# Ledger of designs, part 34: VH-VL binders against o27280

Target 1, 266 residues: o27280
Amino acid sequence: MDSMNVPEVLEIKRIVEESESVKTFIFSWDFRREVRPGQFVMVWDFRDEKPMSVSLIDPVRSEIGISIRRVGEFTDRVHGLSEGDLLGIRGPYGRGFELMGRDILLVGGGIGMAPLAALADEATARGMRVDALVAARTADELLFLDRLEAAGVNISTCTDDGSCGFKGFAHERLLTLEENHDMAAVCGPEPMMFQVMRILDERDVPAQLSLERYMKCAVGICGQCCLDDTGFRVCAEGPVFWSQELSRVREFGRYRRDPAGRRVPW

## First folded at step 1 (VH-VL)

Design m2 (framework fv_marstacimab)
Fold by ESMFold2-Fast, scan of step 1:
Structure m2 (fold): chain C 266 residues (1-266), chain A 118 residues (1-118), chain B 112 residues (1-112)
Amino acid sequence: as target 1 above (266 residues)
Amino acid sequence: EVQLLESGGGLVQPGGSLRLSCAASGFTFSDYAMSWVRQAPGKGLEWVSAISGSGYSTYYADSVKGRFTISRDNSKNTLYLQMNSLRAEDTAVYYCAKDPRGLYFDYWGQGTMVTVSS
Amino acid sequence: QSVLTQPPSVSGAPGQRVTISCTGSSSNIGAGYDVHWYQQLPGTAPKLLIYGNTNRPSGVPDRFSGSKSGTSASLAITGLQAEDEADYYCQSYDSSLSGYYVFGGGTKLTVL
């Protein structure tokens, strides 16, 4: 039946070290199962399963890539794997980014650049003009700059400590950028996304924002995926939402939920 | 597997209104942008309007802006086109079209005829 | 009026090769936007034939091929068959217009 979705065990074909804390795991993929930028997969290490955004979509090589930041027990175990080792992958799940118009602004913070890198590849392949604002705490945490440059993306950077580009936060850097865009896509820490959304709304730029919250299940069955005012479920109705939708959600940018569904301030 | 079925076409007087529907099946409707494309009798294809998968963003050809409204109901897998202040030059077959990647149409419905005549 | 220019008609005999041109400008094809092609058989809805300049959907014969150069694109049909008799439309995106999608005027292919 359609509801019996089981992980496929795939061999790690290649591992790319993106930074000290981030690796991209490459797998052969059968593109009869479509994958779009902004979608995620559930990664299973035969003990625990966690959602991870797809960061590379390469139909020519028949490969997908999944970028994983080392932040806890599960990701530590996965980072310890080598080429030839096995992981379970199920999906893809969620709503992907939509591309319309002639130009797009990407705003990514930290690991949030992962799904935006896949989006940049698709947008440039379609002939769109792509501007990217890449933000991180330090220069060493800026991700995918070489890949974006190779794709012809116009890049602006900012770091909290000023070690690369503008010294400050993504929203502060965005205020100094003058270009109008037909649309924007934003992914990163929720407080950053909230500030960026407000600026884009004032500029009348429709934006899509990707919410990468902790989730127990990919099918939207549990309350941990639910947003306060709208009843949106991130894994079923997201993770990508338009800024108009998020402007009405009291939870967005103010607090998150722990594994038990309780509010936790940013 | 993918199917798009238009309905709601007919004969209408100049200045009148008409609402078209497109019933979609065989794919996750909310994941894809949708468009209306029209074709006047014996003429070529003209893009009319587009809507994002969420319904938040809508786009219109200059010829219909302010008169037509595109919308969708993702719970019903249905796309709509509300046509107001109709003119003789709006006479055409109206096609519902699926846009998997934002710039082209991989599947089309069979079309519904709209005739604006006194 | 059509933003992309196609010849109104082309013709060929069975087994021959024909090429249908699609001429744009610096605001569309010349700006780097992809060209897509649709086939419309008499009395039917259009069907996607080529997307992204050169790609064929599953089920489209390799007799159909697309190419793009500068401000123009071309659809080539080899080994013409009677069943290829149809209208062909190119489509792209135009950065200077309020509307996003632009179509060519269409080309009627007659198989003699």
Scores: ipSAE 0.005, ipTM 0.434, lowest interface PAE 14.4, mean pLDDT 82

Design m20 (framework fv_marstacimab)
Fold by ESMFold2-Fast, scan of step 1:
Structure m20 (fold): chain C 266 residues (1-266), chain A 118 residues (1-118), chain B 112 residues (1-112)
Amino acid sequence: as target 1 above (266 residues)
Amino acid sequence: EVQLLESGGGLVQPGGSLRLSCAASGFTFSDYAMSWVRQAPGKGLEWVSAISGSGYSTYYADSVKGRFTISRDNSKNTLYLQMNSLRAEDTAVYYCARGPKLYGMDVWGQGTMVTVSS
Amino acid sequence: QSVLTQPPSVSGAPGQRVTISCTGSSSNIGAGYDVHWYQQLPGTAPKLLIYGNTNRPSGVPDRFSGSKSGTSASLAITGLQAEDEADYYCQSYDSSLSGYYVFGGGTKLTVL
């Protein structure tokens, strides 16, 4: 592989149905082109191109996985594909998660568990103690519990409706969990990440948060990837940011931007 | 060369205890989940237990849960299985296997025989 | 009782083709989990024969191939040789309950 900016046409090797709305697409991958948890690829269906986080990194089997939630025309078309069909893949792009210390806490909401599942594999391979808080609206929307268990992760769950684990929100459940972690990694809806970040800051736990919004351009080419106040570009400088970096961003957890760059409340 | 070598098998009476060991060489032991798989005489393979690379998480088949304990010493590249309250149906060859972090078991030891009989 | 079902035995003559089935359900093979195959020669430890449905480890001849469709997987052996006489096991992951690894009941291949 000589360039990350040219799409490579890859055959869908396997499709795993994670839930009614989420599928993981698995491709053979040449690991001479390194991929790290927290990075994303551009997925091209030969009509449109969208950014997707890498959710499985398996050098032993020479595979990567990309988990996709059905939310619009592009993802509806991709969900209609079968094993043997072709997709264009460009990347990987972005800054991956950094691991430090002996103990890590993962906090994921919904599809935000996808990059964290890949991170859990890396952290356990490095001998870290891994605790994961997996959050969703209902039990059937909790993702990757079986993968996390297989990786040796200590799992806590919470659902808004109480159908699995703690009844409540991720930040409420976090208040009842052990405080001793060397670092944390967080991915999910921005309001959830904001609340979780505040608690981790209070506990003096350094956290990395993955901002997956507005990653529709590669390498920060378009202005809509730019964050307010700091000038950070998610696809060039993210999607992973330290909590210290995000504490200076006014829009984090409060506003998002549409394709025209206008503020839209969460 | 990647290799796994089991030891510690033998004859024990029902209700007794036995500890199995598996010595690993040729790879970075702490990077891999490890498993114990058993095979009763003339029968098929049965997954017994697995442990994460860090040793933080352990998993057990329902048939052994509460009686067997899997552990590892990454400084010695050694996997263990502590077997308590042994029953006649625990009689089997016990294999050490690398994996299944995610899926599959790609390296196997030669096995050690455990016989539970009065 | 195995969650993955294999025929207890299969037989063939030298040079022939045999297939060994592995039948699962929606919680394992049907959920998209990979199937791995192991060969156990008489008196020896199991050896990984096929991983990830279709892949062969170094040293496994191309006479051995794996496939998967729906809730089932198959191991095909072409050009049967006497040394292929062994027990064959499929293995996958089951996502029901808390998740666990599962082996098929095994198939004894007799080369006549």
Scores: ipSAE 0.006, ipTM 0.397, lowest interface PAE 15.7, mean pLDDT 82

Design m21 (framework fv_marstacimab)
Fold by ESMFold2-Fast, scan of step 1:
Structure m21 (fold): chain C 266 residues (1-266), chain A 117 residues (1-117), chain B 112 residues (1-112)
Amino acid sequence: as target 1 above (266 residues)
Amino acid sequence: EVQLLESGGGLVQPGGSLRLSCAASGFTFSDYAMSWVRQAPGKGLEWVSAISGSGYSTYYADSVKGRFTISRDNSKNTLYLQMNSLRAEDTAVYYCAKELTGWFDPWGQGTMVTVSS
Amino acid sequence: QSVLTQPPSVSGAPGQRVTISCTGSSSNIGAGYDVHWYQQLPGTAPKLLIYGNTNRPSGVPDRFSGSKSGTSASLAITGLQAEDEADYYCQSYDSSLSGYYVFGGGTKLTVL
């Protein structure tokens, strides 16, 4: 009865190649079904279903975009699709980002820039000042720089190999930035997010972090959505959390789950 | 600006029940986890229970698990602690506290719960 | 496995330095969890004094400082004043207790 729980078969309107490994799939969207930055959808290729963050929200064009990195069989199949092909979309699901104050810092690593790109659009539309720290392993893996620039975002980059911007990790670059913000939003590899969260916490900057790793169950009925012994379920409560909630999770930044569901170090 | 006001404390008999309330103001209540922390007369602080901002996740100290229930009404900016099967060792001042990234600020003034001998 | 251990009492004269220790284990401070400190004046609610090992909230004098090393943390108070007479509590998170917050037993500071 709630339409977000029923898959809708949508035609791929446009495909944007963001990098060698990332594509954004754009669909017409009926905005009677509201979508917020930080929310995700279930993408169904008629064989398997996977959660994907919404990376573009454009009510003017009546479009949403979903950015997908090629990392396995499902994503490889989806990357093989063309404009005009069909995908099932169910959702949106999850808690989106909340905006407060006059200025915001975005810290994104790799594909984690996808939900932050949508947030940048909303923050800019609200008249906020937006600073983005975009991190990747190499220059070729930096995402959404042109889109962020077009939105009026102040961009800093860093790459592990020094091929663009600061040579080093996101948290190392953040330590050299001496500007305070009313809030921050962070999305990327969990070890990066943990280190960034600690720095922002020391600076009294409230941060929201997006945990995409535990979104296997969109309705929150799967045990794989849980965080450590506390029973905190990302797909039911997240994927966006305030940093103060994550301080209670011993698994955050230290451990992941293997295919058998066992705790292993990052 | 940011305020927490506890109520509902009092004298109760062993085996009885009591419900504490904490009225919050001055911040977006649903964005923050909340805790109850107690202090028995002349003793130290003991964390009792916590609830996530959405209310979905709840946490309890082993000493109260199965007897106490934490809940919240985000539409009323109010935190609750339902205390059942009360024991003499539950006698304490109960504080509600706003959680920031693992620490508590501010704290309420506290409400005294006395479980008679 | 273990909770945080503080000395029950410390004392000093005005102008002196005192240090209050907070000893944990591998499941809390040793696991990398931050240590926070609270001051409780007689008859009042606890007040945040230090958060995130070393940070002071607005209004806390710089003569209060925190540090952390290994499985232990310390609160240092320099230039002791009569108004510092209070109970002090450390607090962290303990992974072995199913994610419970833990407090130290408290330290009563007497200013002679």
Scores: ipSAE 0.000, ipTM 0.398, lowest interface PAE 16.4, mean pLDDT 82

Design m22 (framework fv_marstacimab)
Fold by ESMFold2-Fast, scan of step 1:
Structure m22 (fold): chain C 266 residues (1-266), chain A 117 residues (1-117), chain B 112 residues (1-112)
Amino acid sequence: as target 1 above (266 residues)
Amino acid sequence: EVQLLESGGGLVQPGGSLRLSCAASGFTFSDYAMSWVRQAPGKGLEWVSAISGSGYSTYYADSVKGRFTISRDNSKNTLYLQMNSLRAEDTAVYYCAKSGIRYFDLWGQGTMVTVSS
Amino acid sequence: QSVLTQPPSVSGAPGQRVTISCTGSSSNIGAGYDVHWYQQLPGTAPKLLIYGNTNRPSGVPDRFSGSKSGTSASLAITGLQAEDEADYYCQSYDSSLSGYYVFGGGTKLTVL
């Protein structure tokens, strides 16, 4: 409603250290304001505001969780906070994942497992069969494995260095997995998502992909929103897109934009 | 121009067969799932069948399962519906529709199928 | 029988606002599936009016808007005009094994 666009100052109830670089911040939440997996919130530290995907949705405990990777000044400051400290939270925003069918595949790379962990909870609660492919550079950077196992998810792992599971990239591991899924949800680095999408398209598995760069337009109109060949503002419909929608965006997985707005290959 | 043109409708006796065609133009046909949606005279819309872009996956409403077969020829940009064991309740205008992620963003003008003695 | 429930008719005068409801269940709208809306003018094929709960295709006036909450969705039409007189259908997806695309029964809008 009106309050959806005004930050609520919330107390950090609990912090879970997921890895050396990732923490999940847990807040009490009033579920009269619905939150769905794949949606994001704006996190305000009283200096800067950044979009963050919701990684935990727990109506029983009346809690949401937001997982944040340390990558710069804003996230460094947030990582320095303790239980009892305050953050501003605004939202939720964006299009969430849609669940369909009975058997689903989740493919996550690094912090991209955060929104997929929330989706896994919902899917398993609905009685769906969930297979998750969790990818990272090293075993220490694989996220949410214990949580996924507790939820009854069938887990496959891969690491670039071979320290856990398959040695290689997510798309290479995907080629060795069973092909009988009704849908897939994918989140991670854009080059990984592009390769995974191509394989799923060849298998006729409809896929939903979550794009971080389209979250930046949550507040008003910003120049980071991309117009595709159809003339649509893709950020207005994101961050979650079906693979058919992304096949119309010629730059997905091929190009990015530098600060000057020029097309640069991945 | 982007369009769908249905053909093959007509009058058929109960128990008979009929094949509908839908010619697509103006878009990359093989990239999109296609559906048949019907509407009995004076009634609402009813989804009948769908086929994936490659043609690998097909889906049917329970009311037509085992009697109707959806297929496509991507080299000809054409969608088909083979209708067997036709019943009076199959009487309807049959629309060809392009799927835009579980919704129909482009519709043909429809072709009338009448099942009557 | 329709899986999604719409009122069979609704009416309003030019310039007024009308709302058309679409009621589902936990296996479709309540399961989180998007709701889409179609306009069918007399004697014509249906045309996409709203997709993904709230989005308008190019060429659809902003006086048409969609919303979704819980197991229901609604289409709002403001500033009614004579040319809006048509049948309106909601559509979603159902999670049951035999389900797929599901339509509402349709609502006939009469502009008085």
Scores: ipSAE 0.000, ipTM 0.400, lowest interface PAE 17.4, mean pLDDT 83

Design m23 (framework fv_marstacimab)
Fold by ESMFold2-Fast, scan of step 1:
Structure m23 (fold): chain C 266 residues (1-266), chain A 118 residues (1-118), chain B 112 residues (1-112)
Amino acid sequence: as target 1 above (266 residues)
Amino acid sequence: EVQLLESGGGLVQPGGSLRLSCAASGFTFSDYAMSWVRQAPGKGLEWVSAISGSGYSTYYADSVKGRFTISRDNSKNTLYLQMNSLRAEDTAVYYCARQGSSWPFDYWGQGTMVTVSS
Amino acid sequence: QSVLTQPPSVSGAPGQRVTISCTGSSSNIGAGYDVHWYQQLPGTAPKLLIYGNTNRPSGVPDRFSGSKSGTSASLAITGLQAEDEADYYCQSYDSSLSGYYVFGGGTKLTVL
């Protein structure tokens, strides 16, 4: 347990179907190895290993949850697993969210709500007031609404197609929200996060943003997760960054780098 | 019954300006994001700019950022593209297009030709 | 040049099946964004052929079908006909580019 480099083989205790494309896999967890909202683990299916954010942290039940969207061969295979099947888990890794103040705003896009759902649980347990802006392409892709409501979170929604809540993008909905917040936490597609960050900066609300880039350096393979202008490594110094840190990074929301350090499209 | 009709194209000198319009009918215009997509002669489709249904958010391809401005007038069901500092490489047919659920361009206008030449 | 990669051309004889690929990356198709397909007949505007990976708009025959797996998508055309000669474009959304909406370079289909 002192070394996070070796995967533990854990049994899938429960699977929650969040949507047609998203499942939460729940495991028993020994909390002598602490887990914070915003951290990730490496999930190993005995063929490939991928980073996944922790979406449930429950010390009372001694459980963690990992929410996985079906987007490729690895996630397709993991989605085919059943309760009782085994996965390798190592970690946690990365910097988690920090909570400050009394009133906080969460802004999540799609699967980006997963780490924010864990943060909402901690914030409400601390007696904080939590407002969540949950964004997706369609109503069917809005995640964790029932869990957030059960936690006492004040929820606003928006969908690109207008099938639930505000019709439009997350940052457009944010412009219509009038509540002052002591901090914000944001997770979703980089262009969404960039636009949200700019609005929060203008409002003098300190924000923490979680980057969903592939975190290969967590397994020590190439050290490829690096941001332009700052020298940050997402897996070492992230995935959570303050908005002031990201405002210095020219590539945030614009481009990434390949293993040779060249600018490439995502 | 959805119809999109572009106008305002023509011949313009390098460095000049041109304003395109797209008249929309057959749907509730303010409920849909709209885009401009262009196609240079003999080339592929290139997305240029998008505007949300509310008009609060605008997006631009890097190739036109700082030179083009997308806008809309929901009371007139009209989309606009103001093109400044035009370059030879901006020569293209410009289509207005409506964005459907999950962001396909579900309806397209017939296009208007913009030629930037001396 | 194109963010989504398509073969520049494909050909088949009448009645045959052709498949046009669209290869993306982790920031677009691989991120779970839907793939849409457009048909552009010579001298005309593009028209929506497939949306949301697999769906056909009203009036599109079932010999056109779409699929998506991982970072790639495919358009299949069965029972190829002369009137299918056209350029075909895939399109998705890209979370890493300021462009957001991205097209493939296009595939010219020739019916022999």
Scores: ipSAE 0.000, ipTM 0.389, lowest interface PAE 17.9, mean pLDDT 82

Design m24 (framework fv_marstacimab)
Fold by ESMFold2-Fast, scan of step 1:
Structure m24 (fold): chain C 266 residues (1-266), chain A 119 residues (1-119), chain B 112 residues (1-112)
Amino acid sequence: as target 1 above (266 residues)
Amino acid sequence: EVQLLESGGGLVQPGGSLRLSCAASGFTFSDYAMSWVRQAPGKGLEWVSAISGSGYSTYYADSVKGRFTISRDNSKNTLYLQMNSLRAEDTAVYYCAKDITGTKAFDIWGQGTMVTVSS
Amino acid sequence: QSVLTQPPSVSGAPGQRVTISCTGSSSNIGAGYDVHWYQQLPGTAPKLLIYGNTNRPSGVPDRFSGSKSGTSASLAITGLQAEDEADYYCQSYDSSLSGYYVFGGGTKLTVL
């Protein structure tokens, strides 16, 4: 019933190659449609539609950016596009991050840095102190370091292979960092987020975590959510959840379900 | 044309102070971390200090910590190194260098400015 | 007190292949950190030759190549030319000193 539910065909204004596997597609945007860090859009290539997190929110330039990792047929096609080509964009959707306090921690793994980069821009623009722990498998998969630095973010890195920063996983690096944060925002592989959440909980730091697999709930797909006889929705809307909400979800960090509903470990 | 031009070097007595400047041109200065790297006469390269693109984070080698202060003025595209309590062992050519963020390598170097600490 | 160890000198004749080694420890190269190489001609500032173990910046000829294995890295120069006479430095960073840059002691290449 509103403009958010109809795909708008937008011209790709600029493409930024973030890594061998990640590109950011930048579009002109009318900010009368508000966009918040942590929200996503549906990207339509005129064949398939997929949810993608908003990674750049720039009202000064009137631009949004959408960062896409090449992982399958749809994303491979989109990566083949050039500046001047068209994509359908519908949204934004979902629950965005909430900023609180003065000192915040961002913990991002791989493409999970995309929504956190947008959050970092907003937090630093508000005068908040931002520490970011950027994690990836290798140095060439670390994303948004130049942008985070330009925004005034204090950056720590870790890579699984040790090619940049701390050698190890995000949660191992986090244990070596000083703790003085009012909140944290976390986005990345679910096993990483689960380990990070446990450390933050032990430190009494409230955390918000962004879960890609719950983006369908935010766009109102009934099959992903349960309703009782009164129409009451029993599942929380995504993709951003507080750590206390996730601590009660038996599946988080332990297992997932395949299309047949079978429990599958991470 | 991308270039870095150092200035402010000279002769100073032990315990004295000097401020080095590095003027940057040809790139978006505020997007990149900057470092100072020094080289004593006839000796190797030694990293001294680094500063983030915003100026918010600063880092120092143990040999200069508490004596040197790195800073930048992004409105003037200029990097600074304030050197206090200078010692004979601080005698060196001081280079400013632009970081490749994420790799911790230096892609652009200035020509260097000579600092001599002697009595 | 170099954290990374290089031979102080190496020499070769024009057209020959020379290799310059860079030996680290478990806290730097052995921890998986990249090795970068710089060339310094007499009286000039250092110039980036190799970054990220194997990558050449634009303008660096193919005869310069880098490699890394275990706690060590090496710079190979093939088809040695008179203009290659310079000091060469390896550089990495140390996980026990996160964010800190460590240089080798430098190698003086003499073209005979």
Scores: ipSAE 0.000, ipTM 0.388, lowest interface PAE 18.0, mean pLDDT 82

Design m25 (framework fv_marstacimab)
Fold by ESMFold2-Fast, scan of step 1:
Structure m25 (fold): chain C 266 residues (1-266), chain A 118 residues (1-118), chain B 112 residues (1-112)
Amino acid sequence: as target 1 above (266 residues)
Amino acid sequence: EVQLLESGGGLVQPGGSLRLSCAASGFTFSDYAMSWVRQAPGKGLEWVSAISGSGYSTYYADSVKGRFTISRDNSKNTLYLQMNSLRAEDTAVYYCAKRSPLEYFQHWGQGTMVTVSS
Amino acid sequence: QSVLTQPPSVSGAPGQRVTISCTGSSSNIGAGYDVHWYQQLPGTAPKLLIYGNTNRPSGVPDRFSGSKSGTSASLAITGLQAEDEADYYCQSYDSSLSGYYVFGGGTKLTVL
């Protein structure tokens, strides 16, 4: 046990209800520990520890935010907490997004908008032009629209059911949008990210994709996190990867590895 | 109200081809993703293929990829499944199903039987 | 082989309660994707019975109910009737190109 890798017990300073299933937990943060959009922390409720992407980076208030979707026993317990309660936080960990160029595209699906919201804040602060395509199954599941608008982001929405914006999937909407971007950042369900990557590749737009399922690998929890065709180790480089890295990977969008290192379908 | 009617099933020899059709009515066809789901005699349900409402995106189970092609004609409210290089293991009832935006199959056709045997 | 695990059979007498389980993993039910249930009467096409974990379509009696916890879901049938004898399938969505829609192996309900 090393003190630098021991969870720090932090008080929940504020909770924002983003939707019926998503909350953002805000903590005071000492920015001597650098935090970049696309990085994650390990959240410890004194029973279990889970990786969570950082969704707010606010040096002015000395705060970070962590957005958590209710999906299981751990997240249900954390959602039951109140302002003033305590959580353990380790990190940050992983490779964050890299900003390049002047005009950028963000494509987010569901909770995948969380790390992209932090990236949008940094990009707009740098004076970049930011277009965001925000996708969800229904209007009630679209996240961070008010925050993106306040930051000056140009927003397009799509929902599977047509309850807000374009009716259809993110990649179908992307086909109807202007192609003039220097880079893109993409985060959401892996099949969405794969389809979006293919379109961006055809448009010669370099893209960074966040593989949130590999966040634990970045802290060395699973030495079996290895992409197959190149011997490339996801746990050494993740969770954010350039599209050129992923285009050579047979596993992207198809397979993962179990604890024994076997390829298994999702 | 909503109705899905499959056709085109039949008996074929291994290595043969069949094209299934599904005639849809009672909803705006182009607004919804469609799927094919099959069931071998005495066995469970297996998803085979899906197509987006626009027809741009298609998806296939690994067992049929490279052999089956899903397509649609939104002007005719018709879904298709072109089945090539058929194997005995493809013997099943094939159901046309309408996908809900929340990723469940709200409406199913009556099914059409495909038998692959020598 | 199915991605979602169901018991192959369950049985009960008229008026009794039966429960059918559906066990998934971190890439489907555990990832927060909803569980849907289908009823297949002998010789007929499947019919939607429960969607979005707990919701009933019009025409489905309230004897049928669904629930979800962690990586698992269950279908409960109360006041069992002879006409409930059928195969029952759970279905969810999986986060991969090859496994977008995943079904359980099915459970045969016999009403004795």
Scores: ipSAE 0.000, ipTM 0.383, lowest interface PAE 18.3, mean pLDDT 83

